# VHH binders against PH domain-containing protein DDB_G0287875, part 17

Target 1, 92 residues: PH domain-containing protein DDB_G0287875, of Dictyostelium discoideum (Social amoeba) (q1zxe2r132to223)
Amino acid sequence: SKGKSGWLLRKRPGRYDKLYSVSKADKYLRLYENEDTDNDPLYELSLENSIIELKQDLHLQLTLGNSERYIFTHESESEIVSWAQELQATMN
Below, E stands for the ipSAE of ESMFold2; O stands for the ipSAE of ESMFold2 at other seeds; V2 stands for 0.75 times the mean of E and O plus 0.25 times the DockQ between their complexes.

## First folded at step 14 (VHH; framework vhh_8k46_1)

Design m_50D (from r_YWQN with T50D; at its last look DockQ between E and O 1.00; V2 from the best seeds 0.89)
Fold by ESMFold2 at other seeds, look of step 17:
Structure m_50D (fold): chain B 92 residues (1-92), chain A 119 residues (1-119)
Amino acid sequence: as target 1 above (92 residues)
Amino acid sequence: AVQLQASGGGFVQPGGSLRLSCAASGFTFSSYQMGWFRQAPGKEREFVSDIDSSGRDIDYADSVKGRFTISRDNSKNTVYLQMNSLRAEDTATYYCARYDWRNDAFDIWGQGTQVTVSS
């Protein structure tokens, strides 16, 4: 895993929120309000014992070891597929 | 069976407080975003608040912002609504509900608990 950074859309009731997402191949996914990663992340999600599923509608379902669940998507199919591959790689 | 059971309603005077609880069973509570709604007689059910699976991301209807606080305890499979500075217009049946992201809709509803604010 080489890491990955970029915007993802996070599903909330009735909307998507745009979060700047960072994987550093350290088994974490960090979610920021914007690209200024010098700030603390809004979320620091441990991928240990997580399940990552790319659904047919191009939504990425991340279920953490503590059962918290996050739903992401992107306008680009290739980008969301690349995120699924990155998160699977860093988890293993 | 998937169930949500709301409790904690009652009769209070204006300016008072109540704490509602919603106990979940039959599904993995920690995986779901949850919401509170209310319905007064003759009116449509309206959104009050929602909370993501982690408890960190919260939204409120403008009419309750600053007075109500949603929270959750994933270890107890429970979502809460702390209601302060209650007004007569808060009188309603309050419902908790589970969010289904696939349909962008709340799919499982509790029976509700009555809140009555009157002198």
Scores: ipSAE 0.860, ipTM 0.925, lowest interface PAE 0.6, mean pLDDT 94
Fold by ESMFold2, look of step 17:
Structure m_50D (fold): chain B 92 residues (1-92), chain A 119 residues (1-119)
Amino acid sequence: as target 1 above (92 residues)
Amino acid sequence: AVQLQASGGGFVQPGGSLRLSCAASGFTFSSYQMGWFRQAPGKEREFVSDIDSSGRDIDYADSVKGRFTISRDNSKNTVYLQMNSLRAEDTATYYCARYDWRNDAFDIWGQGTQVTVSS
């Protein structure tokens, strides 16, 4: 996979936070406050030994090897499906 | 059995400090966002703070910002609340709770621990 970048909505109690998300061939998902990826990411999530599940309600559940769990979605169904496919491909 | 056990409450003078602990068992603690709530006699339970699974994304109620600090240790299945500069209005039973993202609600609650701030 060549990678993917774009906005995702991250689920928190009572809200979603918009994060600029970047996936590269190095098997990390990086989450940024904004599109300026020259700054440090808020998160660097190792996809090694992770589980990626696209749920029936079109939420993407990412469970890391250390069991930390992150829930994402997007207003566009095709976009969240594309993210699920990209992250699964990056792991393979 | 899924359980949350809060402890560390007690009697303290105004301006004092307490550290609450909430030990989790029966579920994968590191996968869940967690929260602290409190309830004083005759009042509704109110939000105090929450923390994401990683420990990096944290919210506080305005009434406790700058005085309380939430943290977690996933290796010990424990969430903490450090309470500084305590005031009489902080007197309450404090509860920890597990967040269920599917329902956007806290679904599992601890017994609670009493905090009493009095001269």
Scores: ipSAE 0.841, ipTM 0.920, lowest interface PAE 0.7, mean pLDDT 94
ESMFold2, look of step 14: ipSAE 0.839; ipTM 0.919
ESMFold2 (binder alone), look of step 14: mean pLDDT 86; pTM 0.856
ESMFold2 at other seeds, look of step 14: ipSAE 0.830; ipTM 0.914
ESMFold2 (binder alone), look of step 17: mean pLDDT 86; pTM 0.852

Design m_J4 (from r_YWQN with A105Y I108Y; at its last look DockQ between E and O 0.99; V2 from the best seeds 0.86)
Fold by ESMFold2, look of step 14:
Structure m_J4 (fold): chain B 92 residues (1-92), chain A 119 residues (1-119)
Amino acid sequence: as target 1 above (92 residues)
Amino acid sequence: AVQLQASGGGFVQPGGSLRLSCAASGFTFSSYQMGWFRQAPGKEREFVSTIDSSGRDIDYADSVKGRFTISRDNSKNTVYLQMNSLRAEDTATYYCARYDWRNDYFDYWGQGTQVTVSS
């Protein structure tokens, strides 16, 4: 994969939080508080042995090898589909 | 079957501390966000705290910020609530609950543990 950067909405009880998300095709998904990626990411998620599922309601379910689960969406259908494709490509 | 077993409640004086535990079984605990809620007699159940699957993203009700600390140990399938500087108003049954992201609500609840703060 060629990588991808952009905002994703992360599901929390009763709300969504915006996270600046970065894939560099190195089998990691890095999630930042904002676009200043020189700061440490809030999350550096290893995609090795992970499962990614794009649900019918356009929520992207990422289950890591340690079973931690992250739920993402986006207001744009094409964008969340593109993220699903990017993450599946970097895992393979 | 999903089970949530809360423990650690009891009688304590104002200013005291208690640590609640909630042992989970019957599901992949590390995949779920968890919460603590409380209900005093004659009052509605109220939110206390939530914690995400990783343990890093945490929310508190304003009434408990700075006094209560939620944590989790995914290797022990347990979520905790450390309660410091307890007040009479904290007297309630405390419940742990599992978050269902699909429906945006808490779908399984423990039996609760009683916390009584009184002189």
Scores: ipSAE 0.820, ipTM 0.912, lowest interface PAE 0.7, mean pLDDT 94
Fold by ESMFold2 at other seeds, look of step 14:
Structure m_J4 (fold): chain B 92 residues (1-92), chain A 119 residues (1-119)
Amino acid sequence: as target 1 above (92 residues)
Amino acid sequence: AVQLQASGGGFVQPGGSLRLSCAASGFTFSSYQMGWFRQAPGKEREFVSTIDSSGRDIDYADSVKGRFTISRDNSKNTVYLQMNSLRAEDTATYYCARYDWRNDYFDYWGQGTQVTVSS
């Protein structure tokens, strides 16, 4: 609920894309091409009615209210766990 | 049961256009990344394009970039491939497929639709 910013890896076929991710109290997850958040985000994902699941292989599955699904991970276990906690708190 | 029904193939002259459709059923289409692949007789199946669940994150094979456009309509459970400036080398059966992120491969495939480009 306090906000979080940092890099996340987004799963695509055969690769991961590195996205600068920003969560704020407004219940959106914004994904940027780089740390210059003055630019428009590539994605503004509404967390309203979303489902957050941290899987046993440390992939964070985000399913939006419109059923779009996004898969994230991070090289650091503590970081992806922290993101799961942040997004769960923001939805509440 | 998961089903992917590809259609829109046909015979065209070089330089012509076709639009392929792939209607999906038996799963939550909007949750899945999708792809188009093609295979000519006697050749390996090859990647053509992929699109993420939102429709905004797209990849193309170099051989089709600038000529083909993938898109999707989540309200109609359909993925499309607009093919312009067709060449003889584009002759193949075109398949749509569903991406399985957990195993990083495509787990369900359509029946395919034939595209034939010849003078």
Scores: ipSAE 0.806, ipTM 0.908, lowest interface PAE 0.8, mean pLDDT 94
ESMFold2 (binder alone), look of step 14: mean pLDDT 85; pTM 0.847

## First folded at step 15 (VHH; framework vhh_8k46_1)

Design n_18E (from m_37D with Q33E; at its last look DockQ between E and O 0.99; V2 from the best seeds 0.87)
Fold by ESMFold2 at other seeds, look of step 15:
Structure n_18E (fold): chain B 92 residues (1-92), chain A 119 residues (1-119)
Amino acid sequence: as target 1 above (92 residues)
Amino acid sequence: AVQLQASGGGFVQPGGSLRLSCAASGFTFSSYEMGWFRQAPGKEREFVSTIDSSGRDIDYADSVKGRFTISRDNSKNTVYLQMNSLRAEDTATYYCARYDWRDDAFDIWGQGTQVTVSS
């Protein structure tokens, strides 16, 4: 996998937060406040032993090996599908 | 069965502190965002705080910011509410609840624990 970068919407109670998301071959999904990835990410999510599920409502459910769960979506259907494919390919 | 058991309420003088606990059972606690709510007699239930599954992304109602701290321990299936600098207006039954992202709503509720702040 070549990796993927872009904005994702993270579902929280009553809102979506816009996070700049970066996936690389090291099996981490990093979530940043903005596109300045020289700063530390807000989250470094290990994809090792994780589960990716694209739900019918086009929300991407990521469950980590420690059972923490993150819900993402995007304004573009094709983009969220692309993210699901990228993350699945990265996990092994 | 899916349950949330809140505890730690009591009587305290203004300026005092209490720590509430909410023990979860019957579901994968680590996968769910959690919240605290409160309801005083004759009032509508109101939002107090939420915490994401990791414990890092936290929201507070303006009325409690700086005085209350939500936290969680996923190894103990427990969410906490540390309440400091308590005021008479904090008197209420406090409920913990589990967030269901699909409905954008809290779907499982604890029975509540009473907090009474009185001279």
Scores: ipSAE 0.827, ipTM 0.912, lowest interface PAE 0.7, mean pLDDT 94
Fold by ESMFold2, look of step 15:
Structure n_18E (fold): chain B 92 residues (1-92), chain A 119 residues (1-119)
Amino acid sequence: as target 1 above (92 residues)
Amino acid sequence: AVQLQASGGGFVQPGGSLRLSCAASGFTFSSYEMGWFRQAPGKEREFVSTIDSSGRDIDYADSVKGRFTISRDNSKNTVYLQMNSLRAEDTATYYCARYDWRDDAFDIWGQGTQVTVSS
């Protein structure tokens, strides 16, 4: 409900990519190359009809309504938990 | 059954082009990152390219950058590899594979399609 911004690690084959992630409680998650959010995001992900799952290994699995899937994590347990809570809240 | 069916290989002259297709069945294709790999006789299988579920985040091996293009059509459950400016060193069996993020590994493999580049 309050929005959230911060870095997340996105899982890709053999690596994690660091993406500046922004939720503004408008049912979108925007992913940026860096903190300069005046530029267009690399991804603008609609959270409508999405499924958000925080796994036991502290990876956040986001499955969009079109079935695209994105995997995120963070070095801080409290931070990834906060992200899961934020994204679940913005869906409502 | 979960399957990947690769096609489009053949014989081509140096400098020619081929387009490989890999049709997926038995799983939600749109949710999986996909890859292309190749193996020449007597060599280890090597990475060629990967593509994320959206089609936007793509990696290439240095040896194919600028010549090969990976793409996907989620409505057709198919991943493609457009191969241009082919060279003899591209001769190999090309495999498509499905990525499993939990194990950070490719878990389902197609049977492969042969690409032979020769005069």
Scores: ipSAE 0.829, ipTM 0.912, lowest interface PAE 0.7, mean pLDDT 94
ESMFold2 (binder alone), look of step 15: mean pLDDT 86; pTM 0.852

Design n_34E (from m_37D with D100E; at its last read DockQ between E and O 0.98; V2 from the best seeds 0.90)
Fold by ESMFold2, last read:
Structure n_34E (fold): chain B 92 residues (1-92), chain A 119 residues (1-119)
Amino acid sequence: as target 1 above (92 residues)
Amino acid sequence: AVQLQASGGGFVQPGGSLRLSCAASGFTFSSYQMGWFRQAPGKEREFVSTIDSSGRDIDYADSVKGRFTISRDNSKNTVYLQMNSLRAEDTATYYCARYEWRDDAFDIWGQGTQVTVSS
């Protein structure tokens, strides 16, 4: 895992929210309102015991160890695939 | 069986408060975003509030902002609606519902609980 940062679309009822997403290969996914990562993240998601599933419709389903679930996508297939690979790698 | 059971409705005077509860069974509650909706006689069902699986990301209809608070307790498989400063216009049957992202729709609905605000 080399880390990764970039924008992801997070599914909410009737919309997608754009979140700046950061993986630092420390078993966390951090979600920010914008690229100013000096601010506290909106979410600091522990990937320990998580399940990561890339669905056929280009949605990434992340289910955490506490069963919370987050749905992400991106307009670029290569980008969402790269995110799935990064999150799998940081878990080991 | 997948079920949602709403409770806590009743009769209250304007300015009063009620707390609604919605108990979930038959599915992994913590994995789902949830919503509250209401329907008054002769009107379409309308959105009240939504909450994400973590409880941190919340939306409200403009008509209830500052008066209603949605919350959830994943350890109790329950979503709540605290309703303060109630008005006659809040009189309705209140429903809780489970959000299914694949359909971008609420797919499981509770039976509803009646809230009546009248002097």
Scores: ipSAE 0.872, ipTM 0.931, lowest interface PAE 0.5, mean pLDDT 94
Fold by ESMFold2 at other seeds, fold request of step 19:
Structure n_34E (fold): chain B 92 residues (1-92), chain A 119 residues (1-119)
Amino acid sequence: as target 1 above (92 residues)
Amino acid sequence: AVQLQASGGGFVQPGGSLRLSCAASGFTFSSYQMGWFRQAPGKEREFVSTIDSSGRDIDYADSVKGRFTISRDNSKNTVYLQMNSLRAEDTATYYCARYEWRDDAFDIWGQGTQVTVSS
């Protein structure tokens, strides 16, 4: 995988939160409050044993090895598809 | 069956504390965001707090911020609500609920536990 950085929308009850998301092809997805990645990420998610599913409504469902689940989306179909491909590639 | 069971309610004086528990069964608890809601007699059910699957992202209603703390223990399939500095207006039946993102709604509800704050 080539890595990928960009904004994703994370589903919370009644809203989406905009998170700056970073994959460095190291089997982690890091989620930041903003583009200042010198700060600690809000989440450092291990993709080991994760399940990555792009749903028909263009929501990306990430289920981690510990069963925690995160739902992401994007306004652009091509962008969310690209994220699904990146996360699957870095996990394998 | 899929169920949520809230417990820990009771009678308490103003300024007191209670800790509510909500035990989940029949589904993968760790994968779901959870919430606490309350309903007083004659009022609509209202939002109290939500917590994401990891326990890190938390929301509170303005009326409870600084007094209530939501938490979860995924190894015990349980979500908690620590309620401090209780007031008469906190009197209600408290419900825990499971969030279903597909519907952007809470789809499974516990039977509730009564909290009564009175002198």
Scores: ipSAE 0.874, ipTM 0.933, lowest interface PAE 0.5, mean pLDDT 94
ESMFold2, look of step 15: ipSAE 0.864; ipTM 0.927
ESMFold2 (binder alone), look of step 15: mean pLDDT 87; pTM 0.871
ESMFold2 at other seeds, look of step 15: ipSAE 0.852; ipTM 0.918
ESMFold2, look of step 17: ipSAE 0.849; ipTM 0.920
ESMFold2 (binder alone), look of step 17: mean pLDDT 87; pTM 0.865
ESMFold2 at other seeds, look of step 17: ipSAE 0.865; ipTM 0.927
ESMFold2, fold request of step 19: ipSAE 0.871, 0.863, 0.859; ipTM 0.931, 0.926, 0.927
ESMFold2 (binder alone), fold request of step 19: mean pLDDT 87, 87, 87; pTM 0.870, 0.868, 0.867
ESMFold2 at other seeds, fold request of step 19: ipSAE 0.864, 0.869; ipTM 0.928, 0.930
ESMFold2, last read: ipSAE 0.871, 0.871; ipTM 0.931, 0.931
ESMFold2 (binder alone), last read: mean pLDDT 87, 87, 87; pTM 0.866, 0.868, 0.867
ESMFold2 at other seeds, last read: ipSAE 0.867, 0.865, 0.867; ipTM 0.930, 0.929, 0.928

Design n_34E50D (from m_37D with T50D D100E; at its last fold request DockQ between E and O 0.97; V2 from the best seeds 0.90)
Fold by ESMFold2 at other seeds, fold request of step 19:
Structure n_34E50D (fold): chain B 92 residues (1-92), chain A 119 residues (1-119)
Amino acid sequence: as target 1 above (92 residues)
Amino acid sequence: AVQLQASGGGFVQPGGSLRLSCAASGFTFSSYQMGWFRQAPGKEREFVSDIDSSGRDIDYADSVKGRFTISRDNSKNTVYLQMNSLRAEDTATYYCARYEWRDDAFDIWGQGTQVTVSS
């Protein structure tokens, strides 16, 4: 995959946080405070040995190789489906 | 069985410190966001702090911000609450809990540990 960038909603107790998310061919998902990706990301999540699941309620569950888990969604069904496809392709 | 065991409570003077521990068993601890709550007699249980699975994203109730620090050690299946500058108002039973995102609720609770701040 050539990569994807865009906003995702990250699930926290009682809320969602909006994170600018960037996936590139290096098998990392990077999460930024905003679109200024020249700054260091808040998270660099290795997709190596990760599991990516798109749930029926339009939540994307990412479980990393170290078992840390992140839950994402988007207001647009097509966008969250596209993210699931992108991340799955990046792992392959 | 799925269990959470909170410990480390006790009696302490105002201005003192305590560290609470919550040991988890029976589930993949590293995959879950965790929280601390407290309840004083005659009051509703209230939120104290939560922490994401990585330990990097943290919230505090305003009443404890700057005095309490939540942390976790995924290699030891344990979440902690460092409580500094304790006040009489912090007297409560403290509970740790596991967050279940599908319900947007904490679904597994420990037995609690008593913290009493009194001169």
Scores: ipSAE 0.874, ipTM 0.930, lowest interface PAE 0.5, mean pLDDT 94
Fold by ESMFold2, fold request of step 19:
Structure n_34E50D (fold): chain B 92 residues (1-92), chain A 119 residues (1-119)
Amino acid sequence: as target 1 above (92 residues)
Amino acid sequence: AVQLQASGGGFVQPGGSLRLSCAASGFTFSSYQMGWFRQAPGKEREFVSDIDSSGRDIDYADSVKGRFTISRDNSKNTVYLQMNSLRAEDTATYYCARYEWRDDAFDIWGQGTQVTVSS
């Protein structure tokens, strides 16, 4: 896959945070405060040994190799499905 | 059985400090966001702080910002609350809790540890 970027909603207690998310062939998912990706990302999440699950309620559960877990969603069903496909494809 | 064991409470004078610990067992601690809450007698439980699974994203109640610091050590299955500049209003039982995202709620609670701030 050639990568994907776009906004995702990250689940926190009582809220969702909007993060600009970038996946590239280097097998990282990077999460930014905004679209200015020249700034340091808030997170650099290694997808190696991760588990990616699209749940029935259209939340994407990412569990990293170190067991940290992140929950994402999007207002568009097609967009969150596309993110699940991209991240799974990036893992090979 | 999933358990949370809070400790570190005690009696302290105003302006003093305490460090609370909450040890987790029976679940994959590193996968869960965690929180601290408190309840004074006759009051409803109130939010103090929470922390994401990585330890990088943190929230505080306005009343404790700048005085309390939440942290976690995933290698020790433990979440902490460093409490500085304590005030009488901080007197409460402090509870740690595990966040369940599916319910958007904290589902597992420790027994609490008493913090008493008095001259």
Scores: ipSAE 0.877, ipTM 0.931, lowest interface PAE 0.5, mean pLDDT 94
ESMFold2, look of step 15: ipSAE 0.874; ipTM 0.930
ESMFold2 (binder alone), look of step 15: mean pLDDT 87; pTM 0.865
ESMFold2 at other seeds, look of step 15: ipSAE 0.855; ipTM 0.922
ESMFold2, look of step 17: ipSAE 0.866; ipTM 0.925
ESMFold2 (binder alone), look of step 17: mean pLDDT 87; pTM 0.861
ESMFold2 at other seeds, look of step 17: ipSAE 0.861; ipTM 0.923
ESMFold2, fold request of step 19: ipSAE 0.870, 0.865; ipTM 0.927, 0.925
ESMFold2 (binder alone), fold request of step 19: mean pLDDT 87, 87, 87; pTM 0.864, 0.866, 0.868
ESMFold2 at other seeds, fold request of step 19: ipSAE 0.874, 0.872; ipTM 0.932, 0.929

Design n_50D (from m_37D with T50D; at its last read DockQ between E and O 0.99; V2 from the best seeds 0.91)
Fold by ESMFold2, last read:
Structure n_50D (fold): chain B 92 residues (1-92), chain A 119 residues (1-119)
Amino acid sequence: as target 1 above (92 residues)
Amino acid sequence: AVQLQASGGGFVQPGGSLRLSCAASGFTFSSYQMGWFRQAPGKEREFVSDIDSSGRDIDYADSVKGRFTISRDNSKNTVYLQMNSLRAEDTATYYCARYDWRDDAFDIWGQGTQVTVSS
Protein backbone atom coordinates (compact mmCIF):
# COMPACT_ATOMS: atom_id res chain seq x y z
CA SER B 1 0.00 0.00 0.00
CA LYS B 2 1.34 3.49 -1.01
CA GLY B 3 -1.20 5.60 0.92
CA LYS B 4 -3.84 7.86 -0.57
CA SER B 5 -5.59 11.08 0.22
CA GLY B 6 -8.52 12.86 -1.35
CA TRP B 7 -12.14 13.83 -1.03
CA LEU B 8 -14.87 11.25 -0.56
CA LEU B 9 -18.64 11.65 -0.28
CA ARG B 10 -20.04 10.02 2.91
CA LYS B 11 -23.68 8.94 2.84
CA ARG B 12 -26.04 10.33 5.48
CA PRO B 13 -29.86 10.35 5.37
CA GLY B 14 -30.83 12.72 2.56
CA ARG B 15 -27.32 13.98 1.86
CA TYR B 16 -23.65 13.30 1.17
CA ASP B 17 -20.96 14.93 3.28
CA LYS B 18 -17.64 15.79 1.66
CA LEU B 19 -14.77 14.49 3.82
CA TYR B 20 -11.03 14.78 3.19
CA SER B 21 -9.90 11.19 3.51
CA VAL B 22 -6.37 10.03 4.31
CA SER B 23 -4.81 6.58 4.30
CA LYS B 24 -1.17 6.38 5.41
CA ALA B 25 -0.83 2.60 4.96
CA ASP B 26 -0.97 2.19 8.75
CA LYS B 27 -4.33 0.35 8.86
CA TYR B 28 -6.30 3.53 9.59
CA LEU B 29 -8.64 5.68 7.53
CA ARG B 30 -8.77 9.26 8.80
CA LEU B 31 -11.62 11.55 7.79
CA TYR B 32 -11.20 15.32 8.04
CA GLU B 33 -13.55 18.26 7.61
CA ASN B 34 -11.03 19.81 5.18
CA GLU B 35 -7.50 19.45 3.85
CA ASP B 36 -5.95 20.93 7.03
CA THR B 37 -4.80 17.60 8.45
CA ASP B 38 -2.95 19.32 11.31
CA ASN B 39 -6.36 19.53 12.97
CA ASP B 40 -7.87 16.47 14.65
CA PRO B 41 -9.77 14.24 12.25
CA LEU B 42 -13.54 13.89 12.61
CA TYR B 43 -12.97 10.13 12.47
CA GLU B 44 -9.96 7.92 13.02
CA LEU B 45 -11.16 4.52 11.80
CA SER B 46 -9.21 1.35 12.55
CA LEU B 47 -9.34 -0.98 9.54
CA GLU B 48 -8.30 -4.01 11.62
CA ASN B 49 -10.79 -6.81 10.91
CA SER B 50 -12.79 -4.59 8.59
CA ILE B 51 -14.75 -5.59 5.49
CA ILE B 52 -14.44 -3.43 2.38
CA GLU B 53 -17.05 -3.91 -0.36
CA LEU B 54 -17.36 -2.00 -3.62
CA LYS B 55 -21.03 -2.30 -4.56
CA GLN B 56 -22.37 -2.40 -8.12
CA ASP B 57 -23.64 1.20 -7.79
CA LEU B 58 -20.06 2.31 -7.05
CA HIS B 59 -20.66 2.88 -3.36
CA LEU B 60 -17.91 1.66 -1.09
CA GLN B 61 -19.22 -0.03 2.05
CA LEU B 62 -16.74 -0.12 4.93
CA THR B 63 -17.72 -2.26 7.93
CA LEU B 64 -15.27 -1.95 10.83
CA GLY B 65 -14.31 -4.65 13.29
CA ASN B 66 -16.68 -3.07 15.82
CA SER B 67 -19.47 -3.33 13.20
CA GLU B 68 -19.75 0.42 12.59
CA ARG B 69 -20.51 1.00 8.92
CA TYR B 70 -19.65 3.84 6.55
CA ILE B 71 -20.81 4.35 2.97
CA PHE B 72 -18.64 6.34 0.57
CA THR B 73 -18.80 7.32 -3.08
CA HIS B 74 -17.14 9.64 -5.55
CA GLU B 75 -18.21 11.29 -8.82
CA SER B 76 -15.28 9.54 -10.53
CA GLU B 77 -15.59 5.79 -10.98
CA SER B 78 -11.82 5.38 -11.16
CA GLU B 79 -11.36 7.29 -7.91
CA ILE B 80 -13.75 5.15 -5.86
CA VAL B 81 -12.21 1.98 -7.34
CA SER B 82 -8.76 3.30 -6.40
CA TRP B 83 -9.95 3.94 -2.83
CA ALA B 84 -11.30 0.40 -2.55
CA GLN B 85 -7.92 -0.95 -3.69
CA GLU B 86 -6.00 1.28 -1.27
CA LEU B 87 -8.10 0.32 1.74
CA GLN B 88 -7.83 -3.39 0.91
CA ALA B 89 -4.07 -3.05 0.48
CA THR B 90 -3.46 -1.19 3.76
CA MET B 91 -5.63 -3.71 5.63
CA ASN B 92 -3.56 -6.63 4.35
CA ALA A 1 -37.52 -11.13 14.16
CA VAL A 2 -36.30 -7.64 13.34
CA GLN A 3 -37.75 -5.29 15.96
CA LEU A 4 -37.49 -1.77 17.26
CA GLN A 5 -39.22 -1.12 20.59
CA ALA A 6 -39.60 2.49 21.71
CA SER A 7 -40.40 3.30 25.34
CA GLY A 8 -40.18 6.10 27.91
CA GLY A 9 -43.12 8.25 26.82
CA GLY A 10 -45.61 9.73 29.24
CA PHE A 11 -47.28 12.88 30.55
CA VAL A 12 -45.23 15.95 31.48
CA GLN A 13 -45.90 19.61 32.12
CA PRO A 14 -44.45 22.27 29.80
CA GLY A 15 -40.76 22.75 30.58
CA GLY A 16 -40.41 19.14 31.70
CA SER A 17 -38.12 16.39 30.46
CA LEU A 18 -38.47 12.83 29.17
CA ARG A 19 -35.95 10.28 27.92
CA LEU A 20 -37.02 7.88 25.18
CA SER A 21 -35.28 4.56 24.53
CA CYS A 22 -35.46 2.37 21.42
CA ALA A 23 -34.22 -1.19 21.81
CA ALA A 24 -33.19 -3.03 18.64
CA SER A 25 -33.11 -6.77 18.01
CA GLY A 26 -32.75 -9.16 15.08
CA PHE A 27 -30.11 -7.18 13.15
CA THR A 28 -26.60 -5.76 13.62
CA PHE A 29 -27.57 -2.49 15.31
CA SER A 30 -24.03 -1.04 15.29
CA SER A 31 -24.00 -1.05 11.47
CA TYR A 32 -27.06 1.17 11.01
CA GLN A 33 -27.79 4.85 11.15
CA MET A 34 -30.92 5.49 13.20
CA GLY A 35 -33.58 8.15 13.43
CA TRP A 36 -36.41 9.54 15.54
CA PHE A 37 -39.65 10.78 14.01
CA ARG A 38 -42.93 12.01 15.47
CA GLN A 39 -46.54 12.29 14.44
CA ALA A 40 -49.19 14.44 16.07
CA PRO A 41 -52.89 13.72 15.44
CA GLY A 42 -53.99 15.07 12.07
CA LYS A 43 -50.44 15.85 10.96
CA GLU A 44 -47.90 14.06 8.80
CA ARG A 45 -45.00 12.20 10.39
CA GLU A 46 -41.98 14.50 10.69
CA PHE A 47 -38.26 14.08 11.14
CA VAL A 48 -36.84 14.79 14.62
CA SER A 49 -33.24 13.58 14.61
CA ASP A 50 -30.78 11.04 13.19
CA ILE A 51 -27.43 9.60 14.22
CA ASP A 52 -24.72 7.72 12.35
CA SER A 53 -23.47 4.24 13.31
CA SER A 54 -20.67 5.66 15.48
CA GLY A 55 -22.86 8.13 17.37
CA ARG A 56 -20.66 11.07 16.30
CA ASP A 57 -22.58 12.60 13.39
CA ILE A 58 -26.02 13.91 14.36
CA ASP A 59 -28.75 15.97 12.74
CA TYR A 60 -31.81 17.66 14.28
CA ALA A 61 -34.95 19.26 12.98
CA ASP A 62 -34.82 23.02 13.59
CA SER A 63 -37.82 22.85 15.93
CA VAL A 64 -35.94 20.65 18.45
CA LYS A 65 -32.34 21.92 18.23
CA GLY A 66 -30.94 22.80 21.63
CA ARG A 67 -33.75 20.98 23.47
CA PHE A 68 -33.42 17.37 22.27
CA THR A 69 -30.32 15.18 22.29
CA ILE A 70 -30.02 11.91 20.35
CA SER A 71 -27.46 9.31 21.44
CA ARG A 72 -26.79 5.60 21.07
CA ASP A 73 -25.14 2.79 22.98
CA ASN A 74 -24.02 0.10 20.55
CA SER A 75 -23.22 -2.30 23.41
CA LYS A 76 -26.90 -2.18 24.43
CA ASN A 77 -28.38 -2.03 20.90
CA THR A 78 -30.27 1.09 21.94
CA VAL A 79 -30.84 4.60 20.59
CA TYR A 80 -32.05 7.36 22.93
CA LEU A 81 -33.79 10.72 22.70
CA GLN A 82 -33.37 13.07 25.66
CA MET A 83 -36.14 15.67 25.46
CA ASN A 84 -35.76 18.81 27.58
CA SER A 85 -37.75 22.04 27.78
CA LEU A 86 -40.82 20.27 26.42
CA ARG A 87 -43.63 22.29 24.90
CA ALA A 88 -47.25 21.53 24.06
CA GLU A 89 -46.31 21.36 20.36
CA ASP A 90 -44.01 18.41 21.14
CA THR A 91 -47.08 16.27 21.91
CA ALA A 92 -46.95 13.34 19.48
CA THR A 93 -46.29 9.65 19.07
CA TYR A 94 -42.52 9.23 18.74
CA TYR A 95 -41.07 6.53 16.50
CA CYS A 96 -37.55 5.20 16.07
CA ALA A 97 -36.45 3.89 12.69
CA ARG A 98 -33.53 2.18 10.95
CA TYR A 99 -31.91 3.86 7.93
CA ASP A 100 -31.38 1.97 4.66
CA TRP A 101 -28.72 3.82 2.67
CA ARG A 102 -29.49 2.03 -0.62
CA ASP A 103 -32.98 3.55 -0.81
CA ASP A 104 -32.08 6.66 1.20
CA ALA A 105 -35.04 5.88 3.42
CA PHE A 106 -35.92 4.50 6.83
CA ASP A 107 -37.09 0.90 6.32
CA ILE A 108 -37.85 -0.58 9.80
CA TRP A 109 -40.05 1.25 12.28
CA GLY A 110 -40.89 0.81 15.94
CA GLN A 111 -44.42 0.85 17.36
CA GLY A 112 -44.00 4.32 18.85
CA THR A 113 -44.35 5.78 22.35
CA GLN A 114 -46.77 8.57 23.29
CA VAL A 115 -45.48 11.89 24.61
CA THR A 116 -48.10 14.29 25.97
CA VAL A 117 -47.12 17.75 27.16
CA SER A 118 -49.97 19.47 28.96
CA SER A 119 -50.75 21.45 32.07
Scores: ipSAE 0.877, ipTM 0.934, lowest interface PAE 0.5, mean pLDDT 94
Fold by ESMFold2 at other seeds, fold request of step 19:
Structure n_50D (fold): chain B 92 residues (1-92), chain A 119 residues (1-119)
Amino acid sequence: as target 1 above (92 residues)
Amino acid sequence: AVQLQASGGGFVQPGGSLRLSCAASGFTFSSYQMGWFRQAPGKEREFVSDIDSSGRDIDYADSVKGRFTISRDNSKNTVYLQMNSLRAEDTATYYCARYDWRDDAFDIWGQGTQVTVSS
């Protein structure tokens, strides 16, 4: 795991929200309102004991150890696959 | 059995408050985004509010913003709707529902609870 930063689309009822997503290979996924990561993230998600599933419709389902669930996607298949790989790697 | 049980409705005067609760069972509540809807007699069901699995990301219909507050307690498998500054136009049956992201729709519905605002 080398870390990864970039935009992801987060599924909400009737819409997707763009979140600037950051993995620093420290078992966290941080989600920001924009690229200004000097601000506090909107979410700081612990990946400890999480389950990461890339679905056939190119949605990434992240279920945290506390059972909270987040659905992400991206316009690029290679990008969402790369995110799935990064999040799996940082967990180990 | 998957179930949502809404409660807390009643009769109140204009300007009053009520707190609705929706208890979930038979599924992992913490993994689902939840919503509140309402339907007045002779009208179509309308969106009131929704909340993500963490409780941090929330939407409201314009008609209730600033007066209603959605919240959840994942340790109690419950979503709430605090309704303040109630008006006659808030009179409706209120429903809670579970969001299914795959269909982009609410798939499990609670029984309605009646809220009646009248002087």
Scores: ipSAE 0.881, ipTM 0.936, lowest interface PAE 0.5, mean pLDDT 94
ESMFold2, look of step 15: ipSAE 0.875; ipTM 0.931
ESMFold2 (binder alone), look of step 15: mean pLDDT 86; pTM 0.853
ESMFold2 at other seeds, look of step 15: ipSAE 0.856; ipTM 0.922
ESMFold2, look of step 16: ipSAE 0.861; ipTM 0.925
ESMFold2 (binder alone), look of step 16: mean pLDDT 86; pTM 0.854
ESMFold2 at other seeds, look of step 16: ipSAE 0.856; ipTM 0.922
ESMFold2, look of step 17: ipSAE 0.856; ipTM 0.921
ESMFold2 (binder alone), look of step 17: mean pLDDT 86; pTM 0.853
ESMFold2 at other seeds, look of step 17: ipSAE 0.862; ipTM 0.927
ESMFold2, look of step 18: ipSAE 0.858; ipTM 0.922
ESMFold2 (binder alone), look of step 18: mean pLDDT 86; pTM 0.855
ESMFold2 at other seeds, look of step 18: ipSAE 0.860; ipTM 0.925
ESMFold2, fold request of step 19: ipSAE 0.874, 0.871, 0.867; ipTM 0.930, 0.930, 0.926
ESMFold2 (binder alone), fold request of step 19: mean pLDDT 86, 86, 86; pTM 0.854, 0.855, 0.855
ESMFold2 at other seeds, fold request of step 19: ipSAE 0.863, 0.875; ipTM 0.927, 0.931
ESMFold2, last read: ipSAE 0.876, 0.877; ipTM 0.934, 0.933
ESMFold2 (binder alone), last read: mean pLDDT 86, 86, 86; pTM 0.854, 0.855, 0.854
ESMFold2 at other seeds, last read: ipSAE 0.878, 0.869, 0.879; ipTM 0.934, 0.928, 0.934

